VH-VL binders against q58102. Designs and how they scored, part 38

Target 1, 198 residues: q58102
Amino acid sequence: LMDVHVLFSGGKDSSLSAVILKKLGYNPHLITINFGVIPSYKLAEETAKILGFKHKVITLDRKIVEKAADMIIEHKYPGPAIQYVHKTVLEILADEYSILADGTRRDDRVPKLSYSEIQSLEMRKNIQYITPLMGFGYKTLRHLASEFFILEEIKSGTKLSSDYEAEIRHILKERGESPEKYFPEHKQTRVVGLKKEI
Short names: E, the ipSAE of ESMFold2; O, the ipSAE of OpenDDE; V2, 0.75 times the mean of E and O plus 0.25 times the DockQ between their complexes.

## First folded at step 23 (VH-VL; framework fv_concizumab)

Design I2 (at its last read DockQ between E and O 0.73; V2 from the best seeds 0.72)
Fold by OpenDDE, last read:
Structure I2 (fold): chain C 198 residues (1-198), chain A 120 residues (1-120), chain B 112 residues (1-112)
Amino acid sequence: as target 1 above (198 residues)
Amino acid sequence: EVQLVESGGGLVKPGGSLRLSCAASGFTFSDYYMNWVRQTPEKRLEWVAWISTRGSTIYFPDSVQGRFTISRDNAKNSLYLQMNSLRAEDTAVYYCAREPWYEEEYFDYWGQGTTVTVSS
Amino acid sequence: DIVMTQTPLSLSVTPGQPASISCKSSQSLLHYQGRTYLNWYLQKPGQSPQLLIYKVSNRFSGVPDRFSGSGSGTDFTLKISRVEAEDVGVYYCMQSIQLPYTFGGGTKVEIK
């Protein structure tokens, strides 16, 4: 099987991405990014165990999310900041891994690389960048997630999420900002089991 | 056909308690978030409670926090709202409303409603 | 809490003529992932509210194409291209970007 390194947040989308890749004949290696602000990778680690995939945490420079926080405060909107973080992470990982994947979705604006950006990344770094969920709308993704996973909803803030927001929120708090002003409280979905063999 | 049928409404004194029920049919109940929404006599709509598919997560507005509890029994396709320490301002028609999961954040089906009147 | 303001409070329309309802939010309803959480409901006389439009411009199943939604950020509009008798009722906008979910005060649409 061909190895693929999947950016993994422990969420339903990155989980589904990994499962699809496995079904297509790849060997998924799950990667959770941490910026050394808080240990936000724990939930992702647990989810990876449930999925039965290899998992590792990569620690990147705190300055990346610091800059993201600056951008959020400046723009009063988190979109560009999240896009910046995601693109930066991909650039860094592209130096280490030949095949990268993530859980970015068709109908999302951020994070999402344009066709030209993908082409540039692949050409410059000589990698393959795979986005398994780009062919599916939300209805289909909902269906697929329901078919493969046993899911549970959790309150945001009670458990540390393993996405970029978790550490950015913490930085904003340290700076005397209210993260809720920029990041509305959202319902988080957790994978707690499998309905089908992967 | 999707159906939601509320029951349990009635007249109650201030400080009293009431338990509302919502019976669901025509769909896989456990695949949806459920909500309670009330409409005041002035016809204003107010969100009252939210519960996750498995009931592990619940939310309330400040107006009812600590007084109301929401629960569900997926085996019975039922949603419940336990209302304690009722106040006059809780007088309303109470609707159960279905919410698809996966970031949809709308109520696609509503019940017929059950009337709750809190009065001395 | 996000405050939703609808205008006008009431509207009387001749059958076949267009109608327009405005909804304004006290803060942006745009999620950074690109979704805008603004929904429209219609409550016909003696009935429960029913979903018309979700996420600004998406018609719910069974909703006629004479209904359309538009807007962005904090300003939204519901339009009925040709009002029919069956369109009589109270229209509500709702934000669902954050809890608590909040509704507009409603706009009553009547036929002349």
Scores: ipSAE 0.787, ipTM 0.923, lowest interface PAE 0.7, mean pLDDT 95
Fold by ESMFold2, fold request of step 26:
Structure I2 (fold): chain C 198 residues (1-198), chain A 120 residues (1-120), chain B 112 residues (1-112)
Amino acid sequence: as target 1 above (198 residues)
Amino acid sequence: EVQLVESGGGLVKPGGSLRLSCAASGFTFSDYYMNWVRQTPEKRLEWVAWISTRGSTIYFPDSVQGRFTISRDNAKNSLYLQMNSLRAEDTAVYYCAREPWYEEEYFDYWGQGTTVTVSS
Amino acid sequence: DIVMTQTPLSLSVTPGQPASISCKSSQSLLHYQGRTYLNWYLQKPGQSPQLLIYKVSNRFSGVPDRFSGSGSGTDFTLKISRVEAEDVGVYYCMQSIQLPYTFGGGTKVEIK
């Protein structure tokens, strides 16, 4: 079985990516990134235990998300900042791990590496980068998530999420900004159980 | 064929209570978020309740928070709205509305509505 | 709460002519993943609302191609390329980027 390190938030998409990789014969190791701003990783730890995969939290330099906040204030839109954080995290992890994966979806604009960016990362770092959800449309992802997971919905800001948004929101608030202007209080899902064996 | 049928509306005095029901058929009920949306006599649409696929998460706007409760019984394909401490401004046609879960966030099917009148 | 402002309040349209309805939100409906959560509904006389357009420009199943949606950020438009008698009713926009979901005040479309 080949080990694969999966960027993991505990949400439905990163969880589904891990499940698919397990079904394909990989051995998933889940990684949640934290920037030392707040202990936002706890939701991901809970879901990793539910899924039965090994999990660790890697703390990276807070300056990465401080720069992301600068970008949001300047651009008035968080897309470029989220993309910057995602790319930076992948570059750092690629120095340590030879097979990386995440929950990038076909129908998302951000975060997503272009085909050229994927090839560049793989060649420069001598790694494989796997995006298991890229071959599936929205209807298929909805079906698969429903087949495997028991889900719970939360509004952003009511519980700590383990994606990059939580710590960036906190930095924006420290700077006197209203995070809600840039990050809507959109519904999120978390995996709280399994319906099927993995 | 997707069907949503509301019932339980009627005339109620201020301070009273009503329980609305929505019977669902023609789809896998447990795969959908469910909503109650009301239409006032002035023809304004107001979202009034949201419930997750298994009923574990519930949301209300401030205008009804603490007075209304929403529930579902997935075994019976049924959605409920318990309305307490009713006020004149709660007078409306109440619709149940189906919302596909997975980040779709629109109402793809609506019931026919049930009328609630709150008047002394 | 996100305020949705809809104009005009009413339209009287000659059959076969185009119609345009504007919807403006008090804040952006664009999520950073690239989706914009603006939907359009039609309520025909004596009926419940029905979905026309979801996420700005996607026609729901069975909706004629004379209906089209466009817009970005805070400004959105529903167009009917050739109004027919069956298009009479009240049109509502709705934001679903966050709770509470909120609707525009409606635009009544009539044939003249």
Scores: ipSAE 0.675, ipTM 0.884, lowest interface PAE 1.6, mean pLDDT 92
ESMFold2, look of step 23: ipSAE 0.640; ipTM 0.874
ESMFold2 (binder alone), look of step 23: mean pLDDT 93; pTM 0.953
OpenDDE, look of step 23: ipSAE 0.735; ipTM 0.911
ESMFold2, fold request of step 26: ipSAE 0.518, 0.623; ipTM 0.842, 0.869
ESMFold2 (binder alone), fold request of step 26: mean pLDDT 93, 93, 93; pTM 0.953, 0.953, 0.953
OpenDDE, fold request of step 26: ipSAE 0.777, 0.783, 0.770; ipTM 0.920, 0.922, 0.919
ESMFold2, last read: ipSAE 0.603, 0.505, 0.639; ipTM 0.871, 0.833, 0.877
ESMFold2 (binder alone), last read: mean pLDDT 93, 93, 93; pTM 0.953, 0.952, 0.953
OpenDDE, last read: ipSAE 0.774, 0.755; ipTM 0.920, 0.915

Design I3 (at its last fold request DockQ between E and O 0.72; V2 from the best seeds 0.67)
Fold by ESMFold2, look of step 23:
Structure I3 (fold): chain C 198 residues (1-198), chain A 120 residues (1-120), chain B 112 residues (1-112)
Amino acid sequence: as target 1 above (198 residues)
Amino acid sequence: EVQLVESGGGLVKPGGSLRLSCAASGFTFSDYYMNWVRQTPEKRLEWVAWISTRGSTIYFPDSVQGRFTISRDNAKNSLYLQMNSLRAEDTAVYYCAREPWFEEEYFDYWGQGTTVTVSS
Amino acid sequence: DIVMTQTPLSLSVTPGQPASISCKSSQSLLHYQGRTYLNWYLQKPGQSPQLLIYKVSNRFSGVPDRFSGSGSGTDFTLKISRVEAEDVGVYYCMQSIQLPYTFGGGTKVEIK
């Protein structure tokens, strides 16, 4: 069994990535990143227990998401900031773990490393970086998520969310900004159960 | 194949209550988010309620918050809207609308509507 | 709440000629993951609304290719390359990037 460390939010994408890696013969270890701003990791911990995988919360420097907030305020667009956080997290984890994975999807713009960025990360850090969902389109992901998961809906930015957005929204609020100017209260899902054995 | 049929509309005095229902057929009802959307006499469309596939999450706009409740019975393929403390501005044709659950976020099928009139 | 503004309020079109409808939102409908949540509906006389275009430019099943959608950010356009008699009705745009979902005020298309 090869150990793989999976960036994990408890949403359908990171959960499906973990399931796929398990089916391929890896031993997934789930990692949720927190920046010490709010305890946004708690739902991800619960989902990890449901999936039956080992899970760890790693607290990184709050300055990473403070810089992300600076980027959003200056440029009025959250995408580059989310990408910056994702790349920074991968660089840090690559110093500690030799096989990394996440829930990056083919059809999303961010967070997503380019082919050259993946090559650079793998070569500089001597790691493997695996994105199990990159080969699948949205229809396939819909089928697989429906096959494996019981899902519940949340609005982006609630304190129940374990993604990077939750803590960045909080910092924007501390700075007197309205987070909804930059992050819509878009519906997203969390995994709350399994329909099928992994 | 897909069919949505609303009922329960009528004439009601201000402050009164009505319960709308929507009977669904021709699809797996429990795989869909469901919505209520109303059309005013001026032909403007207003979304008024959203309910998740299992009914665990619901949302309303401020205009009806605290006065309307939404529910579903997946065993009966039925959607409901309980409207309380009705006002003249609630006068509209009320549609049930189907929303695919996976990242689609549009209404792919609508019912034929049921008319609610609130007047003194 | 996101305000959706449609222009014009009405169009009178000679059959076979093009038509164009504008929809503007008070906030960007682009999610940072790259999806844009703008949809178009047609309500024909005496009927309920029906889906025409989803996510800016995708035609729903059975919608003729004379209908096309375009735009980004806050500015969107629905075009009918050749208006036919069955295209008469009221066209609505809708944002679905967040709840509450909100609609434009409608554009009535009729034949002269």
Scores: ipSAE 0.665, ipTM 0.880, lowest interface PAE 1.6, mean pLDDT 92
Fold by OpenDDE, look of step 23:
Structure I3 (fold): chain C 198 residues (1-198), chain A 120 residues (1-120), chain B 112 residues (1-112)
Amino acid sequence: as target 1 above (198 residues)
Amino acid sequence: EVQLVESGGGLVKPGGSLRLSCAASGFTFSDYYMNWVRQTPEKRLEWVAWISTRGSTIYFPDSVQGRFTISRDNAKNSLYLQMNSLRAEDTAVYYCAREPWFEEEYFDYWGQGTTVTVSS
Amino acid sequence: DIVMTQTPLSLSVTPGQPASISCKSSQSLLHYQGRTYLNWYLQKPGQSPQLLIYKVSNRFSGVPDRFSGSGSGTDFTLKISRVEAEDVGVYYCMQSIQLPYTFGGGTKVEIK
């Protein structure tokens, strides 16, 4: 089996990505990025255990999310900032791992690399970048998630998500900003069990 | 066919309590978020309550927070709204509304509504 | 809370003629992932609200193609290319990007 390192936030998308890769014959290694702002990786860690995949937390430079916060404050919109963080993370990980994957979706605008960006990344770093969910719309993903996972909703503020947004929110707060101005409150879906064996 | 049927409305004095029910049929109830939305006599629509598929997460606007509780019984395909400390401004037609999960964020089906009148 | 403002308050239209309703939000309804959470509902006389358009421009099941939604950010429009008698009612826009969900004040559409 070929090892694939999957950017993992503990959410349904990255979870499904990992499952799909497993079904395709890969050996998923789940990676959660932390920038040393807050220990926001706990949810991902729990989800990884449920899924039965190897999981590790990689700590990257806080400056990355600090810059993201700057971008958000400047542009009053988080899209470019999230894109920046994700691209930066991929560039860093590409120096260590030969096969990278994430939960990028067909219908999402960000984070998402363009075709040309993917080609550039793969060529420059000599890696394989896999986006298992790129062929799926939200209806299909909803169906697949329901088929594979036992899901529950998490109340906002109870548990921090293990995505880039969590630590960026914290930085914004530290700067006296209201994260809610930039990040709307969302209802997170959490994987709490498996309906099918992986 | 998707059906939502509200009941429990009536006349109540200020400070009183009322419990509304919504009976769902024609779909897998546990696969959907559920909401209460009310329409005032002035015909304004106001979101009142939100509950997750398993009832683990609930949300209220400030206007009813602490006074209203939302619950569901998936085995009975039922949604409930317990309204306490009712005020005149709570007078409205109350609708139960279905919300698909997974980033849809709209109400695709509404019940016929049940009328709540709070008056001294 | 996000304030939703609809214009006009009422509209009288000759059958077969077009109609246009505006909805403005006090802040952007665009999620950074690219989804815009603006919905349109129609409440026909004596009936409950029914979903017409979701996420700006998507017609709900069974909605005729004479209905169309457009817009971005804070400015949205619902258009009816050829108004029919069955289109009479009050139209509401709704934002669902954040809680609390909020509705516009409604636009009453009548037939001349």
Scores: ipSAE 0.731, ipTM 0.911, lowest interface PAE 0.8, mean pLDDT 95
ESMFold2 (binder alone), look of step 23: mean pLDDT 93; pTM 0.953
ESMFold2, fold request of step 26: ipSAE 0.547, 0.641, 0.631; ipTM 0.843, 0.876, 0.874
ESMFold2 (binder alone), fold request of step 26: mean pLDDT 93, 93, 93; pTM 0.953, 0.954, 0.953
OpenDDE, fold request of step 26: ipSAE 0.650, 0.644, 0.657; ipTM 0.889, 0.887, 0.892

Design I4 (at its last look DockQ between E and O 0.75; V2 from the best seeds 0.00; counts 0 for: pae E 2.03 > 2)
Fold by ESMFold2, look of step 23:
Structure I4 (fold): chain C 198 residues (1-198), chain A 120 residues (1-120), chain B 112 residues (1-112)
Amino acid sequence: as target 1 above (198 residues)
Amino acid sequence: EVQLVESGGGLVKPGGSLRLSCAASGFTFSDYYMNWVRQTPEKRLEWVAWISTRGSTIYFPDSVQGRFTISRDNAKNSLYLQMNSLRAEDTAVYYCAREPWYDEEYFDYWGQGTTVTVSS
Amino acid sequence: DIVMTQTPLSLSVTPGQPASISCKSSQSLLHYQGRTYLHWYLQKPGQSPQLLIYKVSNRFSGVPDRFSGSGSGTDFTLKISRVEAEDVGVYYCMQSIQLPYTFGGGTKVEIK
């Protein structure tokens, strides 16, 4: 069947995207991006085993997240930097994989490609880009996630997560910045179990 | 109809203990984060405890850390607050509050409150 | 801790006239994903607090459309387009961008 490569953090959204794609008849392959700054991918590996999907870690150039840190220090706001990293990751993966997906939700602003950015990526690289959660409101997403997952919350910055934020926080610390100035210690989700077979 | 009913409040001396309960009905209790929020006699609202849907993650502000314990029994639709080493400043009306998960993080329903008075 | 400052502390309003309540936070309440974690509650006399507006501008179920919220970053406003007798009470803002969750000191609204 058709392989789909899913950008995967081990959180509720990327996990639900993988489940939906499996139910639609795709073969999901989970990809966690690392930039060689810290081994932040380990929680995503743990969740991938729980979900029972194939998983790999792809290490990309640290310069990508160094530039993201530069952007945050210059602009005093992390949104543009997170968007830059995500778009760059998708451009790189599109050279290797013909069907890409992620956990982008309808109500996210970043990271999120615009309609024209999606069209450009798909046409230039001759790929398909799938965002399975875009068609669902938050009540439906909450219900579906509750159907499949056992979830736990952690404060960002207290435990290592596998999203882009973790390595960017680390680089900011190396530069003498307080990451908390830019990234609140907001609750983040990890998937720690299954309630239902996929 | 969502209902939250607190109980277990009363008068205690400083250094005493109380256990508060919150009975939930009208919704799937295990799908929600639960909180305790107190209102002082000056009408100031203070968050005092948070518990995850299955009770494995718990947070407190510094003012009650080490003195209060929060727990839940999802089979009984019940939330608990154990308050130890009570102080005069813990005098308040204590509410349980329901919090949707999935990055919403507001209190959509509150109970009617139970009064705790700490006085010599 | 994020300090939430409400102004005015009290407000006396002629029925049918508009009212405006300000809430200012000591830190931005905007998460980079685009969600802003600022909420408004009303405590009517003798009642528990009730949710009015979540995430700046979303009215909770059953809240009349005369209530509206706006703002960004650190500065937020709750407006009541035409104050009615049932709107009397204390209004609180709350941030949930990070723990501990913190509330404003309240704004008492009364009818003149």
Scores: ipSAE 0.554, ipTM 0.853, lowest interface PAE 2.0, mean pLDDT 91
Fold by OpenDDE, look of step 23:
Formats: sequence, structure tokens, C-alpha cells
Structure I4 (fold): chain C 198 residues (1-198), chain A 120 residues (1-120), chain B 112 residues (1-112)
Amino acid sequence: as target 1 above (198 residues)
Amino acid sequence: EVQLVESGGGLVKPGGSLRLSCAASGFTFSDYYMNWVRQTPEKRLEWVAWISTRGSTIYFPDSVQGRFTISRDNAKNSLYLQMNSLRAEDTAVYYCAREPWYDEEYFDYWGQGTTVTVSS
Amino acid sequence: DIVMTQTPLSLSVTPGQPASISCKSSQSLLHYQGRTYLHWYLQKPGQSPQLLIYKVSNRFSGVPDRFSGSGSGTDFTLKISRVEAEDVGVYYCMQSIQLPYTFGGGTKVEIK
């Protein structure tokens, strides 16, 4: 089996991506990025265990999310900042791993690489970049998630998610900013079990 | 066909309690978030309560927080709203509304509503 | 709380003529992932509200193409290209970018 390193936040999208890749004959290695701000990777670790995939946390330079915070404060909108972080992470990981994947969805604008950006990344770094969920609409994703996972909803803010937003929020707070101004509260879905074997 | 049928409305005095029910059919109830929305006599719509697919997460606006409880029985395809310490301003038609999950966050189907009148 | 303001309060339209309803929010309804959580509902006389448009411009199932939604950020518009008798009712916009969900005050559409 070919190893694929999946950017993993512990959420349903990255979880589903990993499962799909497994079903396609890959060997998923789940990677959660941490920037050394807070230990926000715990949720991802738990979800990875539930899924039964290998998981590791990679620590990257705090400056990346610091810059993201700067961007958010400047633009008053987190979109470009999140895009920046994700692109930067992919560039870094592309030097280490030959096959990368993430949970980018068809309906998402951010984070999301354009076709030209993907071509550039793959060509420059000589990697394969896989986005399993790009071909699925929300109805299909809902169906698939319901078929594979036992899900529950968690209140945003009660448990730290293992995405870029968690650490960026913390940085904003440290700077005397209100993260809620930029990041609305979310009703997040968590994978708490499997309905079928992967 | 998706159907939501509310019941339990009536006349109650201030400080009283009432329990509303919503019976769902025509879809997999446990796959959807559920909401209560009320419409005041002035025809304003107010969101009242939100509950997750399995009831693990609930939300209320400040206006009813601490007085209302929302629950669901997925085995019975039922949604409930327990209203305590009712006030005159709680007078409204109460609707149960279905909300698809996975980043949709709108109400795609509403019940016919049940009327709650709080008056001395 | 996000305040939703609709204008006009009421609109009387000759059948076959266009109608336009405005909805303004006190803050942006755009999520950083690119989705805008502004929706339109129609409540016909004696009926419950029904979903008309979701996420600014998407017609719900069964909604005629004479209905269209547009806008961005804090300014949104619902348009009816040719008003019909069956379009009579009160239109509400709603935001769901954050809790609590909030509605506009409604716009009553009548036929002349």
C-alpha cells in the first residue's frame, strides 16, 4: 500500500478523507499540525484512535500563526489568513512527504488551493496532492459521514478543535482581541465511533 | 413527505408551565438538528431553541435561557420543549423546524405550529 | 445579537410586475470558508413559514425561478421577476452565521 499523509484536524471532513483514502487502497498516516501555542491536538489524537489510523503531531513555527493573526486583525476577516496557513503547511510538508491529502471540500472557499496552485505545488515539490472530498457535495458528505461514523455535536469553545483556528484564537486573545469577532461560534461534529469497519 | 406536527399549546397563566411536542415523519429524524421557533402576535419570528442530532448539545437565546428545556426522543421521532416560568412575552405560535447538518444552518421544513398564550 | 433589517415593511405589486425586498445585517454574514448564512422564508397567509432561498441565492426545492436572491456581506436582496397571486405573504430574512439565529421584521407582499 502507498502511504498517504493526511492533514488531520480530528473533524468529520478530515476523518472521512482518511477513510476514503483507505478504501481506495492507500495507507493513511494522520498528521496534525501544532504551532506550539497551545496543545490543541488532543481531539485529533482521540479521533485518530477511534478511526484506527496512525497519528502524529508535527510542530511548526509559531510565526506562521502569528502572521495569520496579524492578517486577521488587518483584514478583519480570517479567510486569507487561514488560506495562508494551509498553503504554508502544505509547502513545508511537501518537502518531507510524497503524497499529501486533506479534507478540503468542494463547497469550501478556504482553505482551498486552485487548480493552478495544485499544479504548481505538485510540480515544484514532486508530490501528489489528494483532496478526496473535492468531488462531493454536502448531501453526499452528510450521507457518507452518517454511514461510516457515529457522530455527536460539540459546543464550540468547550473543547478545542485541532485545526488552525484553535491556536490563532489563542494568539488573538493574547493580543487583547476578541476571537469571536472573527470566528463565529460553531456547532462542530465529532466522530465518536464507527458504524462499520474501515 | 417530510412532516412536522406540533402539539401541546394552550392557555397558561404567568409563571405556569407547558410542554410542547413535535412529531416528525417522512425522514430520518436522528440525522437532523431540530429547532423551536416562535412567532409573536406582532408576527416577529424568534429562534427559541436548538438541539443536536443526539441531544448532546443544546442552545437557547438569552430570552428563554434557564426557563426552557429542549429534548428529543429519536426512537419516537419526537422533539419537546419544556417551558417553565412562562411570561406574557412568551405568547406566540411555536414551530418546530428542521435543520440539516453539515454546514447548512437553515430551516428547510417547519411544522404547522401550536399556539401558546400566556395571560393572567 | 445580529440585527436584521428589512425594507420595505410592505409592498403592493401589480401581477406580472417585479418586486424587490432588501435585508441588511448589522454585521457580515460571510463565513471565512466562503459560505454566507443568509436565508429567505415566505409565510403565506394562514400557513407556516417555508424556506425560499438559502445561502443568499440558492432556491429551495420547488421554488420557481422567478425568485432570486443576491447580495454579500451585510446587504441582501430578494427579487421576484414577475409577481403572481401565489406569492402573496410575508417574507423574512434570517441569519445563521452565529447564535442566536435572528430574523428580519418581515416584508408583506400584496397584490394590487
Scores: ipSAE 0.616, ipTM 0.885, lowest interface PAE 0.8, mean pLDDT 94
ESMFold2 (binder alone), look of step 23: mean pLDDT 93; pTM 0.953

